# VH-VL binders against Riboflavin kinase: the designs that were tried, part 14

Target 1, 134 residues: Riboflavin kinase, of Devosia riboflavina (a0a087m355)
Amino acid sequence: MGIRLSGCVIHGDKRGRKLGFPTANLSIAPGVELPPDGVYSCIVWLPGQTTHHGATASVGNNPTFDDVKERRVEIYIHDFDGTLYGHELNICLLTRLRDMRRFSGLDDLTGQTERDVAQSRAMLAHHALTGLLP
Below, E stands for the ipSAE of ESMFold2; O stands for the ipSAE of ESMFold2 at other seeds; V2 stands for 0.75 times the mean of E and O plus 0.25 times the DockQ between their complexes.

## First folded at step 8 (VH-VL; framework fv_roledumab)

Design C1 (from B5 with heavy chain S52W W53Y Y110I; at its last look DockQ between E and O 0.77; V2 from the best seeds 0.00; counts 0 for: pae E 6.5 > 2)
Fold by ESMFold2 at other seeds, look of step 8:
Structure C1 (fold): chain C 134 residues (1-134), chain A 121 residues (1-121), chain B 107 residues (1-107)
Amino acid sequence: as target 1 above (134 residues)
Amino acid sequence: QVQLVESGGGVVQPGRSLRLSCTASGFTFSDYGMHWVRQAPAKGLEWVAVIWYDGSDKYYADSVKGRFTFSRDNSQDTLYLQLNSLRPEDTAVYYCARTGIWYSDYSFDIWGQGTMVTVSS
Amino acid sequence: AIRMTQSPSSFSASTGDRVTITCRASQDISKYVAWYQQKSGKAPKFLIYYASTLQSGVPSRFSGSGSGTDFTLTINSLQSEDFATYYCQQYDSYPLTFGQGTRVEIT
């Protein structure tokens, strides 16, 4: 069930927090294969914890500028507003909610993000997630 | 109407400098990363440089690195490209271009009309 | 830098023809490809992104496909306004790079 990923939380451009959906940016090692681009319902294990949180993840393009290619996954952890910079997170991507699309402006992006989070919460409420471990 | 308008092109001798400008209108400029792309006469397109939406990061093609400097003024909705130590191979139409808002989509949905830079004796 | 190789270099066609243009990347770039149309003396016009997604306002006779290294732009029934040069562009990695262009000309 799901696609397991891990990575170190790095600084992003803070746009998510400005929109009311602060995100953790996971730096994924260059050799790790990611699933198709899109928005996913997912779960996250916080550092040192075996219990999980619901989340909404974005898998997308982050072009590199050097010889070492890396990918990033942006995670909005539901009902969490803490600092995770420098920590390693473990996640499990569950259901792909939608494909990537282009937005006509920040209002369009915010509205879509609200719908994505609502859909993620609904999907997680219907999953048998009890007892899952990192 | 969403629009980008370049200016500052001209004919100059090798080794000289020019400053190009690009003025944006019809959209929230500070939300978007911006690029310069050039096209030599009867040639294809070449990416030149990128600047982040807030000006925090800039990157250049190897062919112009160390000679060109990209900046933006979000209070004036304007981009600047300083072209130093110009060479004949820099002769091109220079376009400014806008990218997508989210997930660093680096396809170019809006282009200016271009400004011509000719480097010749 | 990722090389984008377009073929053919030119394509002679009549109104109503089906036009197929291919673009090959020198390495796997997933679906991070855009297509542009450029008419003589004009700036490029955005057609397709993410290999196959049409930009708003682009006629449905245009379509894109492909993933990995091989990508295709198709014009199903060529119209008189479609005679132009077409470019593919990868945005997987910097430097961003374009194919050399395909000129679609009237027979």
Scores: ipSAE 0.185, ipTM 0.758, lowest interface PAE 5.3, mean pLDDT 85
Fold by ESMFold2, look of step 8:
Structure C1 (fold): chain C 134 residues (1-134), chain A 121 residues (1-121), chain B 107 residues (1-107)
Amino acid sequence: as target 1 above (134 residues)
Amino acid sequence: QVQLVESGGGVVQPGRSLRLSCTASGFTFSDYGMHWVRQAPAKGLEWVAVIWYDGSDKYYADSVKGRFTFSRDNSQDTLYLQLNSLRPEDTAVYYCARTGIWYSDYSFDIWGQGTMVTVSS
Amino acid sequence: AIRMTQSPSSFSASTGDRVTITCRASQDISKYVAWYQQKSGKAPKFLIYYASTLQSGVPSRFSGSGSGTDFTLTINSLQSEDFATYYCQQYDSYPLTFGQGTRVEIT
């Protein structure tokens, strides 16, 4: 079921807090193959937990400085308001909701993010996810 | 109308400095990452530097690192590029360019008209 | 740094011709390629991003394709305003780099 990934939470673009969707930036090792760019419904396991949280993930690119690619997955964990910097997360990407696109401004980005989160919650409600383990 | 306007170019001797400015209008400047790109006479395009939307991070091409300093003033919708220790190979038209407002969007959709910097003895 | 190599370096064509310009990256850059048009004495104009997505207002005669290391820009029916220099640009890794340019000239 889904595509399993893990990575360490790093500092990233701080816009998520401004938009009301605080996000974790997950650094994925350069050798790991990511799924196609896009927005996904997903679930995450926080450190030391076997119970998962619903989430919405963006798979895209951030350039590196030394030609060493550092792939990032940006994750909004639904209904979570804690800090995860420096922690390892396990995630499972489930349904690809849409392609990446450019935004005309922060209102456009915020509106799309709200729709993405709503779709992610709806998709997660259709899955039998009880008892899944990292 | 979305617009970028560079200024501050000129003719200077090697080892001198210049300060370039880029003034933005027609969009919410503080939402966007910004870049400098240069083009030597009759040559191709060379990326110079990037600054994050809030000025928190800056990165430079190796050819200018340690000599150029990029900054922004979001209250005045203005970018600055301080060009120190100028060399003849820095001779170019300098463009400011806008990138997207999200991390996967590093193409340049808006360019200024450019300002010419000539470094000659 | 990722090298972007364009072919050909220059190209003579007539209006109505189909023009194809290629760009090769020195390593896999997925679809993180943009294309620009530059006319003499002017700033570059944004055409295409994400290898194949046209910027709004760009005529449909322009198209882009490719993934990985090999990318193309195609002009289906060349117009008089299309005689210019074209650049590809990768945005997979810093430093961001451009191809050396392809000049499309009138025969």
Scores: ipSAE 0.087, ipTM 0.729, lowest interface PAE 6.5, mean pLDDT 84
ESMFold2 (binder alone), look of step 8: mean pLDDT 91; pTM 0.931

Design C2 (from B5 with heavy chain T99V Y110V; at its last look DockQ between E and O 0.69; V2 from the best seeds 0.00; counts 0 for: pae O 6.2 > 2)
Fold by ESMFold2, look of step 8:
Structure C2 (fold): chain C 134 residues (1-134), chain A 121 residues (1-121), chain B 107 residues (1-107)
Amino acid sequence: as target 1 above (134 residues)
Amino acid sequence: QVQLVESGGGVVQPGRSLRLSCTASGFTFSDYGMHWVRQAPAKGLEWVAVISWDGSDKYYADSVKGRFTFSRDNSQDTLYLQLNSLRPEDTAVYYCARVGIWYSDYSFDVWGQGTMVTVSS
Amino acid sequence: AIRMTQSPSSFSASTGDRVTITCRASQDISKYVAWYQQKSGKAPKFLIYYASTLQSGVPSRFSGSGSGTDFTLTINSLQSEDFATYYCQQYDSYPLTFGQGTRVEIT
């Protein structure tokens, strides 16, 4: 089971690359009901591929400077370093790992992101072993 | 001891310019997006402008767009707001303010004490 | 721009009273609301974010609630230091906008 979403990859605020976790920033159409804010383990299907990749997603409000009001989902695709700007991605949010929180600085954010990715990989491995992947 | 200190306010005639500064201390300044918020005498709060952590992106309220310019110097932990073509309606206390470091976190957790700008003929 | 409408404009109260301030957004903003306290001649002080999460160091007599368009700040057992003006702020989208303020005054 899981929550399926799709969205167009847009450019984010670029801090993900500085942190070593470049993200695909998805614009989700208004009116689509998103799950509660938080960090999720998820899987993603890249354009033109029938297999999926593991990922870590953040669901939250992240307004852009250009006044786009779509809800945002930011996805770090595990073991992927390409670019998908302008492409439509399909994802499935699986396990909610934690709530959103404030950070005291980039080192705090980086450390938390490392833990989130590790937890996401562990949860995805668990789902694969138990046959619970969607 | 997270602190923001504004300076550069004063009394000027309409059409003149001022440059406001905001000096940060007690935190890693270059990690944060920064904002200006103003408050006219006996009025509410009005958001003015935002600058990204690296200064690459800036956005302005419509009321000041084209007249105000926001910049930052991360080597000196300082923000600048250039106020050009000042109008009487720009009369306000100007606050610099810090938001959270990541998304879902654009509330203002640290404010300076403000600097007063008075525009009158 | 998202309009934030606060009510009441002012509230007369005594120490020990329960104070409730309402803020309504012109559109659904989920829980992206913050609350600030401002005393005369001072900068605003951050109280609450994400509609209901208290900032560190804020007394537990303050609470927030709501989602969507309707939000509430509650002060239980008002203290003498709580007489101030309170603002809500949305951070769902730019431009960031504030309510017009609610002044809590001593009776």
Scores: ipSAE 0.115, ipTM 0.737, lowest interface PAE 6.1, mean pLDDT 84
Fold by ESMFold2 at other seeds, look of step 8:
Structure C2 (fold): chain C 134 residues (1-134), chain A 121 residues (1-121), chain B 107 residues (1-107)
Amino acid sequence: as target 1 above (134 residues)
Amino acid sequence: QVQLVESGGGVVQPGRSLRLSCTASGFTFSDYGMHWVRQAPAKGLEWVAVISWDGSDKYYADSVKGRFTFSRDNSQDTLYLQLNSLRPEDTAVYYCARVGIWYSDYSFDVWGQGTMVTVSS
Amino acid sequence: AIRMTQSPSSFSASTGDRVTITCRASQDISKYVAWYQQKSGKAPKFLIYYASTLQSGVPSRFSGSGSGTDFTLTINSLQSEDFATYYCQQYDSYPLTFGQGTRVEIT
């Protein structure tokens, strides 16, 4: 079953674009419970719309100096080459693919990201999406 | 061998400036966010500042905001910390430190040996 | 800023002892805790991240546990090289903050 989250797309550290996996970084309100840290297959859509995209999400923390603590979710939207900066984005986390881990270098990170995206695409090909959208 | 080497410390009077540097070797420097952490004599550790991998984002501890400036030169694998308007409470060993390359990796896995800054009249 | 409070401030022990150091966060920080060992005159040495994951090359006698606000570093069967000061550090939010340190001293 899916876990629904929403948040405003904010500027990330841009590392994803350097690697060819540009990501949306979501700011999640401090009181919202996140699922366990990890990498997930998911779907994403704009509020009030039924058009959706497959995605791969990393659930974790990205420390901030805001006067209010916030949790962050980083999302690579499959086959999407636009920007959603400043927009609210809805997501539904579907399958947890793996735990977060430390990487020994950029090639390690890129290789793992490629495997995560491949696994996410495979999982999404088998899911019925009815009832997961608003 | 992964290595960080700080330099530029010394003894200075209050109100003066120093420039610290940290040279990296043995890893792809431009892939990593970098930090400064300091330790006053016989005291605990205090985080000072962070700079993103490309230098586009920087954050400072409140105790140094407006006085310290963090920068990096990825072509020289070098970090710089400009210490202005130094105060006696800035007296410390200054360490540069590396974090991981992904979100939630903000623990310090590589440290330099430190450079001593002493601010005294 | 998130306060990290370590207990005890110092700990007298003998080789072979089991040492337990606690670290309490002023708010929920999930598992975003690291532990460091520091010997006099040296830089801190990275031991543990994500509350319980040992860094490569760290002896298995070190272990970490905890989530939320309460965290523990355990040294099982203390060795002579383990006499040092230990720090916890949160990396949940900026400013990144350290505990005040726990000195593990020879009895």
Scores: ipSAE 0.138, ipTM 0.737, lowest interface PAE 6.2, mean pLDDT 83
ESMFold2 (binder alone), look of step 8: mean pLDDT 90; pTM 0.911

Design C3 (from B5 with heavy chain S56D Y110I, light chain Y94W; at its last look DockQ between E and O 0.77; V2 from the best seeds 0.00; counts 0 for: pae E 5.1 > 2)
Fold by ESMFold2 at other seeds, look of step 8:
Structure C3 (fold): chain C 134 residues (1-134), chain A 121 residues (1-121), chain B 107 residues (1-107)
Amino acid sequence: as target 1 above (134 residues)
Amino acid sequence: QVQLVESGGGVVQPGRSLRLSCTASGFTFSDYGMHWVRQAPAKGLEWVAVISWDGDDKYYADSVKGRFTFSRDNSQDTLYLQLNSLRPEDTAVYYCARTGIWYSDYSFDIWGQGTMVTVSS
Amino acid sequence: AIRMTQSPSSFSASTGDRVTITCRASQDISKYVAWYQQKSGKAPKFLIYYASTLQSGVPSRFSGSGSGTDFTLTINSLQSEDFATYYCQQYDSWPLTFGQGTRVEIT
């Protein structure tokens, strides 16, 4: 089931927190094969925990870092607003919800994010996720 | 309508400084990352620099690192590019350009008309 | 830095022709390619992003395709306003880079 990944939480665009979708940007090790770019339903384990949270993830380009060429996974952990900067997260990407797209403004971005999160929650409610470990 | 207008170009000697401005109108400026792109006479396009929506993150092409500084004033819907230690190879039309709303969308949907910078003895 | 190599550098064409311009990236850039049209003395105009998505207001005779390293821009029936220079641009990785341009001229 799903595609297992891990990565270190790094700084990124702060607007997600202000818009009600605080995100963690993950740096994935070079050479790790990522699934096709897009938005995914997923689950995440916080550091040191064996229980999981539902999440919505974006797999795409990572042009933010000066000396590192790697893809980035941006993850919104459902019902979580804590700080994980500098910590490792374990995630499992489940269902691909859509392709990456360009947004015409913050209302467009926010509306699409709300739909993605709603779809992710619905998909996770229908999956048997009992007993999964990091 | 959505518009970007550059200013501050001119003719200067090598080693001198120049400050370019770009004024935005017709959109919520503080929501967007912004770029400078330049084009030497009869040549192709070269990306120069990017600044995030809040001005907190900036990146520069290697050819200008340490010499150019990019800033923005969101209260005045204005970008600034300080060009220091100018060289003849910096001679170009300088365009400001709007990037996508999300950090993965670094294509340029709106361009200004450009301002010409000429560096010669 | 990712090199973007366009071909051809220039060519002559007539109104009504099918025109194909190619752009090759020095590494896999997924679909993070944009295309721009630039007329002499003007700023570039945004045509296509994400390799194949037309910007609003761009005529449907323009199309883009490709993924990975090989990308094309096609103009199915060239119009008089389409004589210009075309640039591809990658936005997968910093620094952002452009192809050297392809100049489409009147025969």
Scores: ipSAE 0.336, ipTM 0.802, lowest interface PAE 4.3, mean pLDDT 86
Fold by ESMFold2, look of step 8:
Structure C3 (fold): chain C 134 residues (1-134), chain A 121 residues (1-121), chain B 107 residues (1-107)
Amino acid sequence: as target 1 above (134 residues)
Amino acid sequence: QVQLVESGGGVVQPGRSLRLSCTASGFTFSDYGMHWVRQAPAKGLEWVAVISWDGDDKYYADSVKGRFTFSRDNSQDTLYLQLNSLRPEDTAVYYCARTGIWYSDYSFDIWGQGTMVTVSS
Amino acid sequence: AIRMTQSPSSFSASTGDRVTITCRASQDISKYVAWYQQKSGKAPKFLIYYASTLQSGVPSRFSGSGSGTDFTLTINSLQSEDFATYYCQQYDSWPLTFGQGTRVEIT
């Protein structure tokens, strides 16, 4: 069921916080096989917890400014405002909601993000996910 | 109308400096990451540098790293590329180009017409 | 750096022809490919992104396809304004790299 991943939280895109969707960027070990690029409904286990939160994740290219290539997994945890920088998260990517796309401006990006989150919440409400463990 | 206009090119001796500018109009400049791409005479395209929407993050091709400095002034919708320690192989038309509104969208939908830099004695 | 190899380097064609240009990446780049058209003395023009999505205002005779390492730009029914040089570009990884170009010439 789904694709299980883990990674350490590093700095996310500061645009997300400005737009009301703070995200965590996960550092995934080199060579780990990732699912096809796109936006996913997702669940996340917070550090030290066996219960989960709903989330919306994007998987895509992530050229780093330090010349080290890694794939980007960026997660918006639903209904969560805390900070997890430096901590390891366990996640499960569930349903691929859409391909990555180009945006014509910030309104377009914000509108798409709102739709993605709404669709993610709807998908998660449909799944029998109660009691899943990390 | 969306437009990018480069300026500041010229003929210069090796080891000298130039400063290129690119002025944007017709779009919200501060929403976009921006790039420089160059093309040597009768050659293909070479990516040179990127700067993030806020100017906080920059990355350079190895061929120019340590010699070129990219900056932006979002209050004037203007990019700058400082070209130091110029070499004959830096001879090219320099284009500024617009990329997407987030780091993952690195295709170039708008290009300026370019400014020519010639490095020769 | 990811090497993008275009084929052919040059292609002679007539108005109305179907033209196919290929681009091969030295490693898997998913669908992070864009295509550009450049006419002599002009800046490149954006045609296609994400391997197959046409930019707004690009004629429907242009199409792109591919994923992984092999990508194709196709021009159905070549028009007189399509004689130009075409470049692919990967944007999966830094540094961003372009193919060496394919010149489409009139027979």
Scores: ipSAE 0.267, ipTM 0.785, lowest interface PAE 5.1, mean pLDDT 86
ESMFold2 (binder alone), look of step 8: mean pLDDT 91; pTM 0.932

Design C4 (from B5 with heavy chain I101F Y110V, light chain S30R K31T; at its last look DockQ between E and O 0.77; V2 from the best seeds 0.00; counts 0 for: pae E 6.6 > 2)
Fold by ESMFold2, look of step 8:
Structure C4 (fold): chain C 134 residues (1-134), chain A 121 residues (1-121), chain B 107 residues (1-107)
Amino acid sequence: as target 1 above (134 residues)
Amino acid sequence: QVQLVESGGGVVQPGRSLRLSCTASGFTFSDYGMHWVRQAPAKGLEWVAVISWDGSDKYYADSVKGRFTFSRDNSQDTLYLQLNSLRPEDTAVYYCARTGFWYSDYSFDVWGQGTMVTVSS
Amino acid sequence: AIRMTQSPSSFSASTGDRVTITCRASQDIRTYVAWYQQKSGKAPKFLIYYASTLQSGVPSRFSGSGSGTDFTLTINSLQSEDFATYYCQQYDSYPLTFGQGTRVEIT
C-alpha cells in the first residue's frame, strides 16, 4: 500500500515558522527512487512508535548543495507540534493531491496549505488504515 | 509595481574591485531569495550567485567563488555584490533577479535592467 | 554542472510561422526548466516555468513541453514582437545554468 520512504529530519526553510504549519524535512538517501513531485496525503510513524499519524507531504527538489543534489520530502504531521530534528521517520505516501505550484506570497501559500491539509484529512478518513505497521 | 534597479558598474583595471547594488521595490523583499546573473557582450547568460531571504545562505558559481561576496540589507531592500580581484572575463552586464516564493522554484520572474562592468587596462 | 544545449542556434522566420526551439539537459532535470525572451539591449523576460506553465500575461501562442532531458519552446503564429533571443534555464540543481540561446530573426 502506498510508497514507503524513510529519512532523517534535517533543517528546512526558516520561513516555515511563519505558516503555523511546521514541517519535518526529510533527507532521502541519493539511491532512493522518489515518486513524482507533488503534494501527497500520507501517514507517518514517529520514532519508536508502531501507531501512525496522518500527514501531508510535499515531494520536491532542494538545489542548495553545491554539485550534490538533495532529495527532499517535507512533512506536516497532522495534530502534532513536537520536535523531530535529527530523528529517522518512516512514512507512506498514499494519494497525490496536486502538482507543485508557484505562490504569490505568504497568504497564498497559507491558503493552499490549509486546502491541502483538509483534502489529506478527508482522504485518510476514507481509508481503513488502523493497525498498519512501519 | 515590482522593480529591481542595479547600480555601481563602471570601467576598472584588472585586479581592482567594484561594489554593485540592487534596490528592490513593489514587493516584500525579505520574503525572497535573490540572484545575480551576468551576460558578457554578445554572449549568453551565466548565473553568478544566490542569497537566501534572510542572507544566511549563499552559493556562488565556480568562476567567481572566493572573489565575489553577496550580501543583503533587508531594512533598505537592497542587495550588494562585492566584486574583488576582477579579471577581463568578468566583463559583463550584471543583472539582479528574483526567484519564486517558497518551494524549489528557482526560476527568475523579475529582472533588473542591468549594470555594465568593464574590466580592461 | 548540468549543461543545457539549445537547438538551433538561430531561426530565420516570418510573421505567422510556427517556431520550435529545443533544449537538451545533460542529465534528468524532471520539469525544472524555465524559458526567457531577450531583446537586444534589454533584460530577459520570463515566459515559462516548470517546463510548460505560462507566466501571467504571456500570450497563449507560447507553449512549452518536455520532461527529463528534452524540452521545447513553441511559438505558434509568430508575431513581429517575438523576434528575439530565447534561453532555457534549468533549476533542478546548482549551479543554475542556461542554454546558449536561440536567435529568432526576420527573413
Scores: ipSAE 0.070, ipTM 0.714, lowest interface PAE 6.6, mean pLDDT 84
Fold by ESMFold2 at other seeds, look of step 8:
Structure C4 (fold): chain C 134 residues (1-134), chain A 121 residues (1-121), chain B 107 residues (1-107)
Amino acid sequence: as target 1 above (134 residues)
Amino acid sequence: QVQLVESGGGVVQPGRSLRLSCTASGFTFSDYGMHWVRQAPAKGLEWVAVISWDGSDKYYADSVKGRFTFSRDNSQDTLYLQLNSLRPEDTAVYYCARTGFWYSDYSFDVWGQGTMVTVSS
Amino acid sequence: AIRMTQSPSSFSASTGDRVTITCRASQDIRTYVAWYQQKSGKAPKFLIYYASTLQSGVPSRFSGSGSGTDFTLTINSLQSEDFATYYCQQYDSYPLTFGQGTRVEIT
């Protein structure tokens, strides 16, 4: 189906929570193949769960300030407002929605994020994903 | 109008200190990571340091680690760079610079005018 | 650290010429490249990001291309205000690094 991957939730961007779009940042090992940079519709399994949530993911470079270069996947889990720091998530990246772009500020980011989430929800609702396991 | 204005440059002897300031206007300063970039005479650009939007994370070029300290005051829309134990090779124009709003965008879209630091005996 | 090797260090051109500047990265940086123009005594001016996307207000005669390790800035039909030094910059990883610069001079 899509691209399956996992990673540990690391220190996220606090601006995302301030804006009402809290994200989980996954630390992905440098040797793992990821699809081209961009924004994707995806599904995610929370720790210990076999049912999934819909999500919207951003794939790009997010080097840490600790001199460790890692590929990061930033995930907004639809209809979820919990703390996942330090937990492992399993995800499946499905459809690429758009390229990466520059934002002029919070309003621009928020507006684009709302559009991305709407497109992700529409794509996920079109496909029956019931019973899919990690 | 988005603007960055540096100050605090000057001529100092090796081993002395200076404190550079950068005042921002025209944008929501507390939402952006900020950087210092320097340019020595007859040389190209060298990235010096970064500070996260809330000041919680800082990272320095190897050439200045342990000597320079980067801080910000989001209530005053101001950056500070404390330059300690200055060496002749620190002689440069120092620019403060803004990157893009979101993580993957570390290109510099706004630059200050620069402030000159000269370290000579 | 990722080394950015820019070439040529300088070359002469006339107004109306097509100018091409190259930048090579010491490792794969995908499209995480920006280009800047710097005139004597002034701060760098932001031109291009993500290798090929023009910053708002930059004339369409400027274009960028490339991915991986090889990148190009092109100025189609050079204008008198385009005589300057041009720098590439990678932002794939820290430390952020710049090319050494290319001076575009009047023939």
Scores: ipSAE 0.078, ipTM 0.720, lowest interface PAE 6.3, mean pLDDT 84
ESMFold2 (binder alone), look of step 8: mean pLDDT 91; pTM 0.927

